# VHH binders against UDP-D-glucose 4,6-dehydratase (TGDS), part 5

Target 1, 355 residues: UDP-D-glucose 4,6-dehydratase (TGDS), of Bos taurus (Bovine) (a6qlw2)
Amino acid sequence: MSVAGRAESLGPPDSFAKRVLVTGGAGFIASHMIVSLVEDYPNYMIINLDKLDYCASLKNLETISNKQNYKFIQGDICDSHFVKLLFETEKIDIVLHFAAQTHVDLSFVRAFEFTYVNVYGTHVLVSAAHEARVEKFIYVSTDEVYGGSLDKEFDESSPKQPTNPYASSKAAAECFVQSYWEQYKFPVVITRSSNVYGPHQYPEKVIPKFISLLQHNRKCCIHGTGLQTRNFLYATDVVEAFLTVLKKGKPGEIYNIGTNFEMSVLQLAKELIQLIKETNSESEMENWVDYVDDRPTNDMRYPMKSEKIHGLGWRPKVPWKEGIKKTIEWYRENFHNWKNAEKALEPFPVQPPFV

## First folded at step 1 (VHH)

Design p11 (framework vhh_7pa5_2)
Fold by ESMFold2-Fast, scan of step 1:
Structure p11 (fold): chain B 355 residues (1-355), chain A 121 residues (1-121)
Amino acid sequence: as target 1 above (355 residues)
Amino acid sequence: QVQLVESGGGMVQPGGSLRLSCAASGFTFSNYWMSWVRRAPGKGPEWVSTISSGGSSTSYADSVKGRFTISRDNAKNTLYLQMNSLKPEDTALYYCVTGYDQETIYLSTYWGQGTQVTVSS
């Protein structure tokens, strides 16, 4: 186990068929990926590298924490000497780069954390992976790199026009990852995902935030008109997409991972009010909604095509009605999965954490 | 390039009042939600209040509700916090920040230098 930027687990390599490094594995999406890999691939060694920031929880991994093919290392991807040593000692074959976690610092400058962790940290990681001759490096990006559009669905050849610092940092990190394919033919694959919902998500984003607010008898906070839409993909479906890309994804390629299911924030709020407060009255639903001013940057839609990954054999399986009910049930029982979950009940605008 | 400069802090007796100001430059102030955040000695940062870009929506931490008033002047690129009925527990360094609330303070794009408020006795 790593402490203070050092690898504590230095020993001879074991007899696993593959050794997989998952960064940010105590976070939302990556924790589901780790659970799936540990349970379904007992001949793979799964190494979780996470610095354990505010939105991470080791409780997300408690079902597999004692498995022989799982190992947790606490460390920061921005520590270049430590990362290089980790690749040398752990003999990594595959990298799944999910979340660059933000360390809580009392510094007044937070904007540079997006560039430092997402761009510099990704560059450190891909450089170390290249030097270690990793056989596949998957970079997890976001549909937000395209920017918004009212009329066009983006495919993987569409230009990137990020409109906020998070999306800008992810787009810049993609450039560093892609350059290793162009210069060295290093086997990188980039994925761009729609909004993901499900268990293990720190409740600061629209779905778990509205669920948690309503379960605590508080109102849904809607920015602007609530007519902006998002496409939603259930957590287990996105894990299946990553497994598909891992097995069949071609080096140097980009894959959109999306769904045709699109819902406005207003429609989402009304449906959650109906499910949690058990009312179909329009007048009663109005009692559970507060409208606030729109944010400086709030794109109306993030539409994208996913035909390329469909060609690899992946399609979403979990219907919205099933996924949302499972999500509501999970938050009812597990709201205190994070030490500071109460802070997430604030109804004002929040920037998405990096994924 | 981007700057947030807080002022108006000082020492005051319990029950007193202070008005904090934040002068913004280097960005389009009228496009940003703005917040006040404070940090007491030996404690982590605490969100105090938020105001929308147009000034039509405001929110407050339960600890300051009814005592503090947030406002802005977009023509002057200035954010204000009127603090009334001050208590010793309000003693902290007060920061002007862009666009964030209680749970996302760590994601703030622009932070000021802070202004010290001390409520004694």
Scores: ipSAE 0.000, ipTM 0.121, lowest interface PAE 21.0, mean pLDDT 81

Design p12 (framework vhh_7pa5_2)
Fold by ESMFold2-Fast, scan of step 1:
Structure p12 (fold): chain B 355 residues (1-355), chain A 123 residues (1-123)
Amino acid sequence: as target 1 above (355 residues)
Amino acid sequence: QVQLVESGGGMVQPGGSLRLSCAASGFTFSEYAMSWVRRAPGKGPEWVSTISGSGTSTSYADSVKGRFTISRDNAKNTLYLQMNSLKPEDTALYYCAKEIGYSTPWDEHYDYWGQGTQVTVSS
């Protein structure tokens, strides 16, 4: 039986202190979380539920795949019957919910899939977790739920004003998660992260895409002006934030997980060109930049305050210069971590929903 | 000090044309990408067009593509926006914006904006 967790467990008593379900664990951020949990908590059983979509890779978990406190289960969070059976069979104590469709540009042409996976899938999962009496459910959300601002840094009390279907789906999923706290006092915690960069990220997002394009002697494609900024957080720092929330986060609360490090897409492209192509010449750098037409939305910034999680004892530790060098080195050696990685480098034709 | 001075705005009827100019000083103009950004009443800034430092690459918002043309004269330190087939929804304050370049300290993320030039498309 290749579908572990669908059969009744009739074995000896569970010897693990906690059983943790991580959804989307073969993906970027969740794979780093699993590695940390498996290595640092040998008395916890870590269960990875992943459907193995195009951006996932089991190679992200090679170093821990044979550990006694790790288990992979292939399945879809939208399969409500399977999910309910999984909670009954595996006796889950804690849920870390990372599984989602995250490609913003794709969400404009496939918006209903984002609703199905991110909203319906999350509702299925939180319902099953509640029925199973899970002691902690952490929902991983995004800074994009706030919408953009030039004037205001958002805190956790700020209103959500999403401007694209991806952000809308994540905001809607938060509402389903929050409703379980309001109605049942079910112990949920919501996190909203800045953009994360580092090893294991499928190269469709700005940092790994630009790195991979440049390493393959192709130009960085800048949407619009490149003046839009994002705040970047290194993968290991975000894992420490999730561990902090897991240990000290209070049920019913929301935690922003961000950094003060803000960079424009154009500045990012120029720095990566300088680091990878080893040039300081304006004319040489311009040879590696190509401008393409913008998306339907012009969110310029997603600034967040993270003082609440600072109060729990977390702060980012990895400086940008260190993190970006490690990331560049990783993609040089591991681009074929995904069989379809070259497809990620193709330009995405941005089309309005009606034309 | 970086200075950006926009001009060329005004009132025009639908279907009309205007040419905006931006005179730049205080930096090496040819080393920086330049953009036009507009702000309609009650709305945030909307990107219109970008041109690379050398002028070899240009990009446009879908709403203006085929109607607007961005260009630059590096010898005169001047950025231009030729606007044709103007529509009422093009009514906005138009800003010249300088992106950070290679010589700007990379931990400094500030862009420089001009004062803007008003474009009003009405009958």
Scores: ipSAE 0.000, ipTM 0.257, lowest interface PAE 16.8, mean pLDDT 82

Design s01 (framework vhh_sonelokimab_d1)
Fold by ESMFold2-Fast, scan of step 1:
Formats: structure tokens, C-alpha cells, sequence
Structure s01 (fold): chain B 355 residues (1-355), chain A 126 residues (1-126)
């Protein structure tokens, strides 16, 4: 219970102790972060800036939407004039920057859009935050910036070798964020997380997509052989990591937020078929898998060491068996959380758009 | 069904080295994450190290890192534990375990491992 020590509400203060901007807050991870901050820190004003792209849903924030220490603002981080005005008007003290285009497969066909949102948008935001003299700027990055490895686990000193446009855009955005620390001693912290799973995720990513496909009597679509592995971390564990970094993270530092729980896409598909279709038959499980063409690049593994954040007192605590069951149950009841959820189930690769 | 059989245990002097083997029979071993655990008399079972299905990732208990090395040979369906600079407190029954449901789950949680060997005794004494 993250709220156990703050269950008794003191009501709204005359003024808030801190004003926290969370970008992309109607999205997957950031929505869990906002719920936790709003509930556990009633003396903080939590401001959600989101443009409400296809993968966002305000229903992710329904439980806290009417709280006095929460405010939603619709806007785009790429709108530099608007962002500057926002910092001046809202008097932001802390920034948690989650807003990004995150769909790897789409990044191969919409690479310039990913560069625009993830690089230019991040540069706009860190510039405005620096001008406003915010006291902490946390940039949310990805384990994919390291590139893949079969024989090495990456720590925060490892070189970045991204292999797809999404990872490249995140790595480039890190460089802009880091340059503000080097040049100005502006208090930035960079996090690099493993794959996250849980409620609120738009079902275009492997776990919620396979769950939703199977719940709609459709087959899991596996890129290539399915022997590629990913490390998975439950949404509430990631929130605890961000809270740890917010409280104890040192300016200028990078923190890997990972887990040792590693699973291949094929093993994931088989386990989800067993749980959702309630079969242990190998032949029946094969009927629920389709193999599709691999993406242009597809790293086999993204292994990270997370000893640095362990030193701050964080470790993942939600077991896979518990987290996956909660996730399956959530999608059974909440698939229509997004108006376009059916489009998320389209097979890969995605055709390039006209513009 | 997979069966795991440990071998290579015995009496060794302090400061000595020992290599344990775990042979798998039945199903193909190359798809399993596997690990080593030990249990000393009157103590709870403790995690030593684990290796992913491909051999690309290894995980060690902090207390054993640098002294013990885990490796696997998928062509021989065999897991190894190289133990160096042995101490009397290393005296225990050593078990190998396979996780057939996950590529590598919560590696320190013994409940994640589906198949266990019967153990091999290692005694570190004169």
C-alpha cells in the first residue's frame, strides 16, 4: 500500500508545496504515475499535459480526474510557444517527461514523426523547463538505446547503439537532455526502463495485443521466429522506481529500471494461449500462432543491470504470475477503453501512410 | 518430463576448486533457463546462480560473484558450476533446477523452477 501512510487526507492546502508537470499522462505508464502522485501527495499539484493521440485515454485517469490537486491540459510538447506559456502560467517545479511516440513497428514507416515528437518535442520541453528554473527534470528513456546483446548486460556507462528509429529518437533526445546538465548544471535525471506491462496500455504492444487477439478469437502474430526475448516489468513496480528516482535520484545521473524476468515472444504467446484458451495441448496451441515477416531490425535481447537503482532502495516486487493475471482480467473488461482499440489488432508490418 | 542429475560433488580442501555438472534427460535442454541452488544442514535453500536458455545472460548471488561461474553446453544437455576459492561455509548439498515455462523468470525464486535434481554433496574440509 503506497497510500497507507497518507490515507488520512488533510484536504487541499492554501497553496501547493510543489507543482509537477507530467507529460503524456493519459498514456500507459504516466497514467499510473499520475494516479499514485495525486493519491499519495495531496500537497502537490499534478498537471497532466497530453495531446490525446490515438494510444491515450482519459479513462486511465477516471479515479482521480476530480481531485483538487489534479489538472488536465490538452496540448502538444512540440508547440514551443504554448509550452513556454504553460511553464510561466503554471509555475512548474518538477517535470516527469513520458510523452513520446513509442510504437517500434510504426517508427520504421513514420521515422520523421518519431524524430519530431521524441527529439524536437523533448528539446522544446527541456529548454522551457530550464528557462523556468525547474528543480528536477526526469526524462523517461528505454533499454532499447543500448541495442541488443547476447553476451553482455548493459549498465548506465555502456555506449548507446540503437538499431531502430524509435530507439534512435530516444537516444538522440537523451543527448539533448544530457547537454543541459553538462552546459548549465540543469538538474536532469535520465531513466531507461525494460518493457512495461499492465493495465492502461493501448493494445498494439506484444502483451496486450496477444491478450486482446486471443480474447477476440484471433491468432497471436509473431515477428520472425519468436525467439527474441524481452524483460518485463509490471506497471506498479515502474511507478515505485520513478518515485524512488524522484526522491533519491542524483542530478546528472542515469538509472536503469529493469528486471531479471526475461521471456521470449514465443514463450509469451504459448503462456497466454494456455491462460486465455485454457488448453495444454501443443497441437491446439499451434492453431493460435501466426508467423509474420520480421521488422527491418529486431534485436534478440535488451539485457540491463539495475544495481544502481537497487542502491537507492528499489527492487521489482510483483511476480509475473500475479501481474499477468491482473493484466488479462483488465483487458477482458476494458478493451473499449480506446475508441480505436480494434485498429491496434491489425497485423504487422504497417503500411506507410500517404503523409 | 525432464530429469536432472547432478555430479562432481565430494570432499575438497579450503581454497580448492570443484566443477559440478548437471545432466538433463528427456526434453531438449536448450529452451530452458537453469540455475544452481544450495542447502546447508539446518539452513534454508539459497540461490547461487542462473543462466538463460541461450547462455547469453548469467545471474549470480552477490556473495558468490567472482568465485563461482555458471555455464552450459546445450549440445550435451549439460549445466556446469565452476567453484573456486572454496570455503568451509560452502559446504552444502548443491541442486540444479530448470524453469521450463519462462525464458528466465524471477531467477532467485525457487518456486519458478519446475524440475529439480536430487542434489550432490560438497564438503569443504581437510
Amino acid sequence: as target 1 above (355 residues)
Amino acid sequence: DVQLVESGGGLVQPGGSLRLSCAASGRTFSSYAVGWFRQAPGKEREFIGAISWSGGSTYYAVSEKGRFTISRDNSKNTLYLQMNSLRPEDTAVYYCAADTRYSLGEYTDESEYDYWGQGTLVTVSS
Scores: ipSAE 0.000, ipTM 0.158, lowest interface PAE 18.2, mean pLDDT 83

Design s02 (framework vhh_sonelokimab_d1)
Fold by ESMFold2-Fast, scan of step 1:
Structure s02 (fold): chain B 355 residues (1-355), chain A 124 residues (1-124)
Amino acid sequence: as target 1 above (355 residues)
Amino acid sequence: DVQLVESGGGLVQPGGSLRLSCAASGRTFSDYAVGWFRQAPGKEREFIGAISGSGESTYYAVSEKGRFTISRDNSKNTLYLQMNSLRPEDTAVYYCAAKLGYTIYDSPHEYDYWGQGTLVTVSS
């Protein structure tokens, strides 16, 4: 398979300094990463591998789709032969692995699909990357792998105790990724992020769902009491964290990517009602909230320490007031960024019958 | 291709120290992950340690960690192995080996370029 005149060449024939594979690139976080890489690194070739499931949209990449250092490939990370061939033909130097099923509520009814995509798909990808001798493999994981705690902040040495099938699948995928470092010293880095919000997120998650419900004159549906809290990180801040890990992250290490900004779901709903419905009346705000049955399991908090990545020079910089305003404005203009956006706003279905 | 030439081997007394060098020529040295291996007569090649192209990652055989230190100077295209507290069991031909790319391995089969070897004898 060697081409005459190309043998013994380190660089690609196309003159790019690095070739970067981003999986799930038409999705929420990965699309922001791709936009940043394409615009700021014109000497890198950015390859987007996405199967284009329901929550992805190529419109997320509209601003950079015609750039010479960008390429889209439609495909599934679970197709092992295709993935191996892709690494051989595209000469991948770096992998940023975002592709995953992420809908926590859906994971309770489709747990095997989450295992297949998140565990098997990740194992296929890291195996192919290892065989291709990739110089850095970044696995994107979640703060939910720690499980919840009312009184303890988790650091990267804390045990993983996931409480839902999504978190379990991510924790299991981490084990496969980490085993390649232990066995082969293959240069993997694992990141664990707080909840991310911002433009490009399919509106099935709490922030974009509540924004879109309110913009369509529908009520915020709160699971349980709404007293559970989450830490929120703006999309551009998490992209800067990934760039920091890409440049300075140490192989074999894990990095928490978190924020100290913590808000309850009820507080979030009330703030969004105030901003979107332009009311300060407590009784009027109550008219925009409905309570629904809680998830089978629902952790109260996911607190993380992020001192390790702070040591690399990264800290979140977008204030909540600025980030949430930008997010509200984006959904007002771009709700139909997805063909089936209306489906995201439907109530979570009751557990299917097992008779 | 890269060419590798080891130097610094010789006779050393038990408990002594020795520094081996491996000079690289041809391609940009920082593009190669490089390692040290040894082979005693009648034995298979044994892994000692390896270092990534940037020098940021090192990996040692468990039995050698703490006695041996691998380092590189990309400006001089040179790989080093500092050997301390040498024992008669360390007597072997020492080889430097290189592979294109970042990943470091402990298997000799992963390395494409090899030096001719330098003999280290630990004896009184």
Scores: ipSAE 0.000, ipTM 0.104, lowest interface PAE 21.7, mean pLDDT 84

Design s03 (framework vhh_sonelokimab_d1)
Fold by ESMFold2-Fast, scan of step 1:
Structure s03 (fold): chain B 355 residues (1-355), chain A 124 residues (1-124)
Amino acid sequence: as target 1 above (355 residues)
Amino acid sequence: DVQLVESGGGLVQPGGSLRLSCAASGFTFSSYAVGWFRQAPGKEREFIGAITWSGGSTYYAVSEKGRFTISRDNSKNTLYLQMNSLRPEDTAVYYCAAGPDYYLSTEPSRYEYWGQGTLVTVSS
């Protein structure tokens, strides 16, 4: 309805230039991708496939839910017959595959779930996309597939050495996706991104969890020493990277999507305490930090080069100071975006020791 | 014994409205995605709309934000289809269907349970 004054021919299927399937679209990153695509590409039909597990929220899409070029389908990528039916019925041209279990701490206690969703589900999806002859299949992977390094910066030719079940499942899924390029020259592209932060993230990950804990007058829980570092990329910047890969990415290629902004978990906690509690006192900041036992494995750094995607014309644009302030304000107003957001603030592990 | 029973069909003039109901029994209605299909004389069954088990999402194949609205009341085990601005081309037998589990489908073969149908005739 929001398309101004014309386009009587804006209807399915013959009026849309492309039909894009986004999996996991009620989740964090994919919801930003959908909002961007729906608003900026009114001639594309955007189809959101999401099973709506605990970390998803349809409120992430409320601004575009009524647009003519958007539809939501509740479904599971692991349902092979449904996925095949969806490709046939919706006439999909492009796939952006975000759907995954991403919680590293949960992957140590629910490793088989991560294999099922991330590996089997991805294999189902790429198989159906190949049968439907889609024009481009973008698989969203992680910098964690490289494993950690103190000295070496990883490029896209570096070997995968994952160190936790989440990273292992993503690395295995990449292998299935890549095999379709090798076997069929099916036009897949793999992306590997740094940690993403911003609005819409279920508050179980370090940035939104620390923000939400502090906003509820609770302490930041740091795994181990807090000296491990991560590179952080704002949600809208990673969407711009995906758009760049969609337009200019070459079939069969892998693209690192990274940033030079690197911060330790301890430094992150201190910055968030300063911003949210409005203190510069070192002794007062210590009162907002608790240390908990480390994960079974926890890489110190995930350094990667992103020169390949820089060659396509993409670079991150949102400064940390701007992005983090927007993120803090969003969680202050939207903590109840998820039905059971309070559970995200509980310490790990989520699963009881005896099942 | 699973049953889906449609009601509310009948003769209506072009431009008129009808509200169809589908009463479910013999299964856990609140656990199923449910939908509406229609079949006009000499044509195959076509998808109209579906709603998730919770009622939190709807999907329409024939009318997307148009003349038809699907809703459900899990406390009454009932599915509804509100039809507005009816046209002669809407004349068909309307069926409610249940399945496939918690996700939506546009394909009749994916639905496990079917009602007997209710006739809607749009004519002067």
Scores: ipSAE 0.000, ipTM 0.137, lowest interface PAE 19.3, mean pLDDT 83

Design s04 (framework vhh_sonelokimab_d1)
Fold by ESMFold2-Fast, scan of step 1:
Structure s04 (fold): chain B 355 residues (1-355), chain A 125 residues (1-125)
Amino acid sequence: as target 1 above (355 residues)
Amino acid sequence: DVQLVESGGGLVQPGGSLRLSCAASGRTFSNYAVGWFRQAPGKEREFIGAISRSGGSTYYAVSEKGRFTISRDNSKNTLYLQMNSLRPEDTAVYYCAASEWTVDYPLSEDQYNYWGQGTLVTVSS
């Protein structure tokens, strides 16, 4: 009888206060966002749209996968007919758009894929969201759109000067999103985040790659000198920033989501060697570092001002010492989260093949 | 590795009702989200609706909502489409389809891996 009653439900339940589409939800940052939304907002329906690319894992969502206010839909944001049907069927109120190709090194060899997914896919999605009259569309961008600077801290009015195909694709996607605000006053918000670290990240990026290499008794592979710096923000802090933008962010605005915590790749490698190999010996640390050729372009710093979002009441809370220890522990127990994780640890050719 | 066979099609008068069945092979049926599609002569294949693996959730294209009902019986490896208030515009070949890697709600043709041969429904006076 209960099955018959459920079978009589025609489309999504009207009992949910909001229906939120999260794209790329089986990925790193978006999975933390989904877990937070599902647990803390039981009256919101959270819809995860993900094509399940190589860096995604449904295990990132295992703790909430059976919740009544969550569902997973496998699909590609680049499939315009599918995306239109999804908006018509699911009655989406809010879009959180995380789906993207994000691996900078891969973008040098597969630049057209990054344009297709990040630009065309975003255009398809914002168009469908506009036609469906969603009440808020949050586009997740990157600090890399500014390009690098040794002395200038970028604010949201700073010009975009991307220096790699990933950053270029994200900057171009921002232009399509911004055009919907300019043309239609469609309620878009753009965020630009510092580098994020934490559980659920496919181990191709510097922090989880070095952790996983060291835990498997392999050396940290440093591109170039290792003197380039990045600002790091813990996964739960960035989720709180997105929740703040969702609740208080103004349509048409851009918000930098940054941190003052800055570290060089070489310093990061040394700290991870100390923590994982339990040594303070400089001689011992040299045994765990290997140098490889630099990227075709590699900015030294991505410094951002984040006073605008501070005005909304958000500041990062998780200290580096706490966040990195939690991250190390997570990878020790969860490296098998991806069946292809061993491939993430391979040295990556930084220049496109010439044949 | 699932095979689907539709049945129940035929000629029906405008305003009439018809129930289609789709029989699936083996133990794998409960592992698949399944749906119904139709294709009218000279037109693209159109999504009608989908039902989750458990049968606990159903989703319909807006144009068919309220007239069509999808259900499944995993113990019998069978998917159903109940069609009410049929119109001449509903004349089409109806296909059932199964999605191998989707938990819930595959909404487009490209998301389905296994297809039946189709059953013709003609709505005419």
Scores: ipSAE 0.000, ipTM 0.163, lowest interface PAE 18.6, mean pLDDT 83

Design s05 (framework vhh_sonelokimab_d1)
Fold by ESMFold2-Fast, scan of step 1:
Structure s05 (fold): chain B 355 residues (1-355), chain A 122 residues (1-122)
Amino acid sequence: as target 1 above (355 residues)
Amino acid sequence: DVQLVESGGGLVQPGGSLRLSCAASGRTFSTYAVGWFRQAPGKEREFIGAISSSGGYTYYAVSEKGRFTISRDNSKNTLYLQMNSLRPEDTAVYYCAAQYFPGDSTELYDYWGQGTLVTVSS
């Protein structure tokens, strides 16, 4: 664990209007959030707390790493003594909590690790934030907490029915966060996002994995039939949603952050094969697909209503055609953003953990 | 592009069998995956099953598996649905639809037939 931070800061101590803690900031979504905050809010001090797990990369932050209103601290949210010390020394005003284990396939074989990081770590963090009298605590959750549905779109009042250990850990963490609002009126806000795609994502998730497989002349690996659908939201649109919630979100509320853009895994594979391999032949496209055993559970759809956040003035702006082309271009040039990126492309065996 | 026309619907007694056909016009039928959907009165369209362009892969809705069989003949530009052990709840308008890959979402399909009515009643 490390509290090294930046060696120097410009301006007098406490000259910043707000001090913002972003957990997991070397990861996918949080790195985009940090870049935006550092560039657009020079009067805010942005503190990145990250343990630098396998899917993190400090290269995601190279463009802002030397800015006077940014510092990196290496540490684990599960270390309660360290976390309390961090809040005391850094005088945190706002928390954006992204740090989590997010790999669904991995959660089936490493379920206890997901519970320790996502549930225990979140409880440690919200407790320390409450004790420090933080003025805003935003918890980043997932549409997967609803479970799947073929027939209905979930709104924020819908019951949580998670079907995998990742979703279960996120749902449980929401309960701890929400309890601080109920008990203390501590100003928490929960967000539940659709699947996010874009630059900086470790290539273990469907979009960057298929892009990277195809760019390395390997086949897309489809779990089951590939008929399951997901709603996709571009990384910069999600950052705009978080900024909207930060500015206008009401304490104690939950906000779905979704899109109506829905694709099946098969349709996604077809489109990526067409774009990357430059073919329109179905026979040729079938040669770029391998079918693998389905996950223990794999919900067919995660449909959400996002009318509540629309009322705050946010709507997704990046069309799929533009977002996917930018994403393909980014992975072509930046696959080695992670030293272990090749491991992300391997089929993930789902096997009983105990014989 | 492709146009689809269903045929073979009609009145059948419970426990009976029926074979539906879907005739395609257009040069590219053999490049499309095709599926069968049905819509009962007052309900949304539901997926029955689909078959890949080559006929090498077939997919069925869990509730219909074992009673229904999908096949295709690319030389005749025709898709088939063999329905066995029919029940009153199978009463619906049956549609064929085409897209590049077999799928169960109505949104995946680019081309649709007009439908053929199947009534299962004594």
Scores: ipSAE 0.000, ipTM 0.106, lowest interface PAE 22.9, mean pLDDT 83

Design s06 (framework vhh_sonelokimab_d1)
Fold by ESMFold2-Fast, scan of step 1:
Structure s06 (fold): chain B 355 residues (1-355), chain A 123 residues (1-123)
Amino acid sequence: as target 1 above (355 residues)
Amino acid sequence: DVQLVESGGGLVQPGGSLRLSCAASGFTLDDYAVGWFRQAPGKEREFIGAISSSGGSTYYAVSEKGRFTISRDNSKNTLYLQMNSLRPEDTAVYYCAADKSFHTYEVPGYDYWGQGTLVTVSS
């Protein structure tokens, strides 16, 4: 006996226990995730789907690019026919969805692009994953979906009140992902992370931008007063959290991935000046800071409870002093990881090539 | 009158190269993902690869990766398949197909199919 249709379709050799699609894998966080999966799970095929936008770099994956359990596919999650074909041909078991436009300052000037990529692209991807009967779909969201609070610490049941187009697009994408759980019991999991820092981050965000500015003898540009605070989580700790959710996360659930380490932008600038310029004089440190006009909206704090994921056995391990020193060293050696890295150092959003 | 027409097939020596074209008539390819398939005598139709409507995304079957390249020129309403390092086992009728359907996942689900063009790889 033979069966027609699906049984006749071409697919990769069935030599791997699981086939994992990672979207945006040449980007910051997803590249660390891919490196970890390729090295620690040689029986999994890791498929990187990335359109290679301005903040991506294949150099982020240089150490694993020739591994037999890794492949790169250049493509756009917004291309619905291509995405559907990819799921059928690659026989995807698991999706880790990182692909997004993430630059908050750019979202104020390119809001529709953020909606198109983050909302429409996510809807295309979750639809195709559902049709392909994927066994787990992890959506990577942000603590910014909660909005800010001076006194309240948000848990996963807290309402979403985004205050910028980036956060709004991520909150809307969560709604589409969540609807597949509600309608179909399709096994989705949503994660919401604190600010992540570490190697591989395109230097447009506060930590790598300040490091790179100072290493090029330029001043840190602080939006507003610099009294706004952020909670920072090192890249390898975030990867451990995603591995924990992948292994133990319950379908239909949301997991905050946060840290209690909180620092103001002004305190961050002073610490980086002290570490990179080797000064402890407050008057000398002031010479390395410029104040610029604030964003249209800029939340003071993004405090989250992460007790739910602690219950799964994850906690941050990397102390700030260790993580920041490793990050400073990485940017000193690897600033030219991106061809357009110099554009990231400009004080206002510069139009990226082909965006 | 809506059709896809393949051209550029013929006899080629082993190790040679050949470029196939697929021209759309009666409609535009702008909103269509397009794929290449082949069928050798007595065998099932085999997927080669596909390219998105924008041309920004490509996907290839494992067996053909590295030797075949798909491209498109929407201004000429034409799809291309560049075939390099051809082998006798590449002998087949080559088909292009266009898909606008959100639910297509099998060979017969493509909206439009060409008539095919024969490629023979022999000495």
Scores: ipSAE 0.000, ipTM 0.228, lowest interface PAE 15.9, mean pLDDT 83

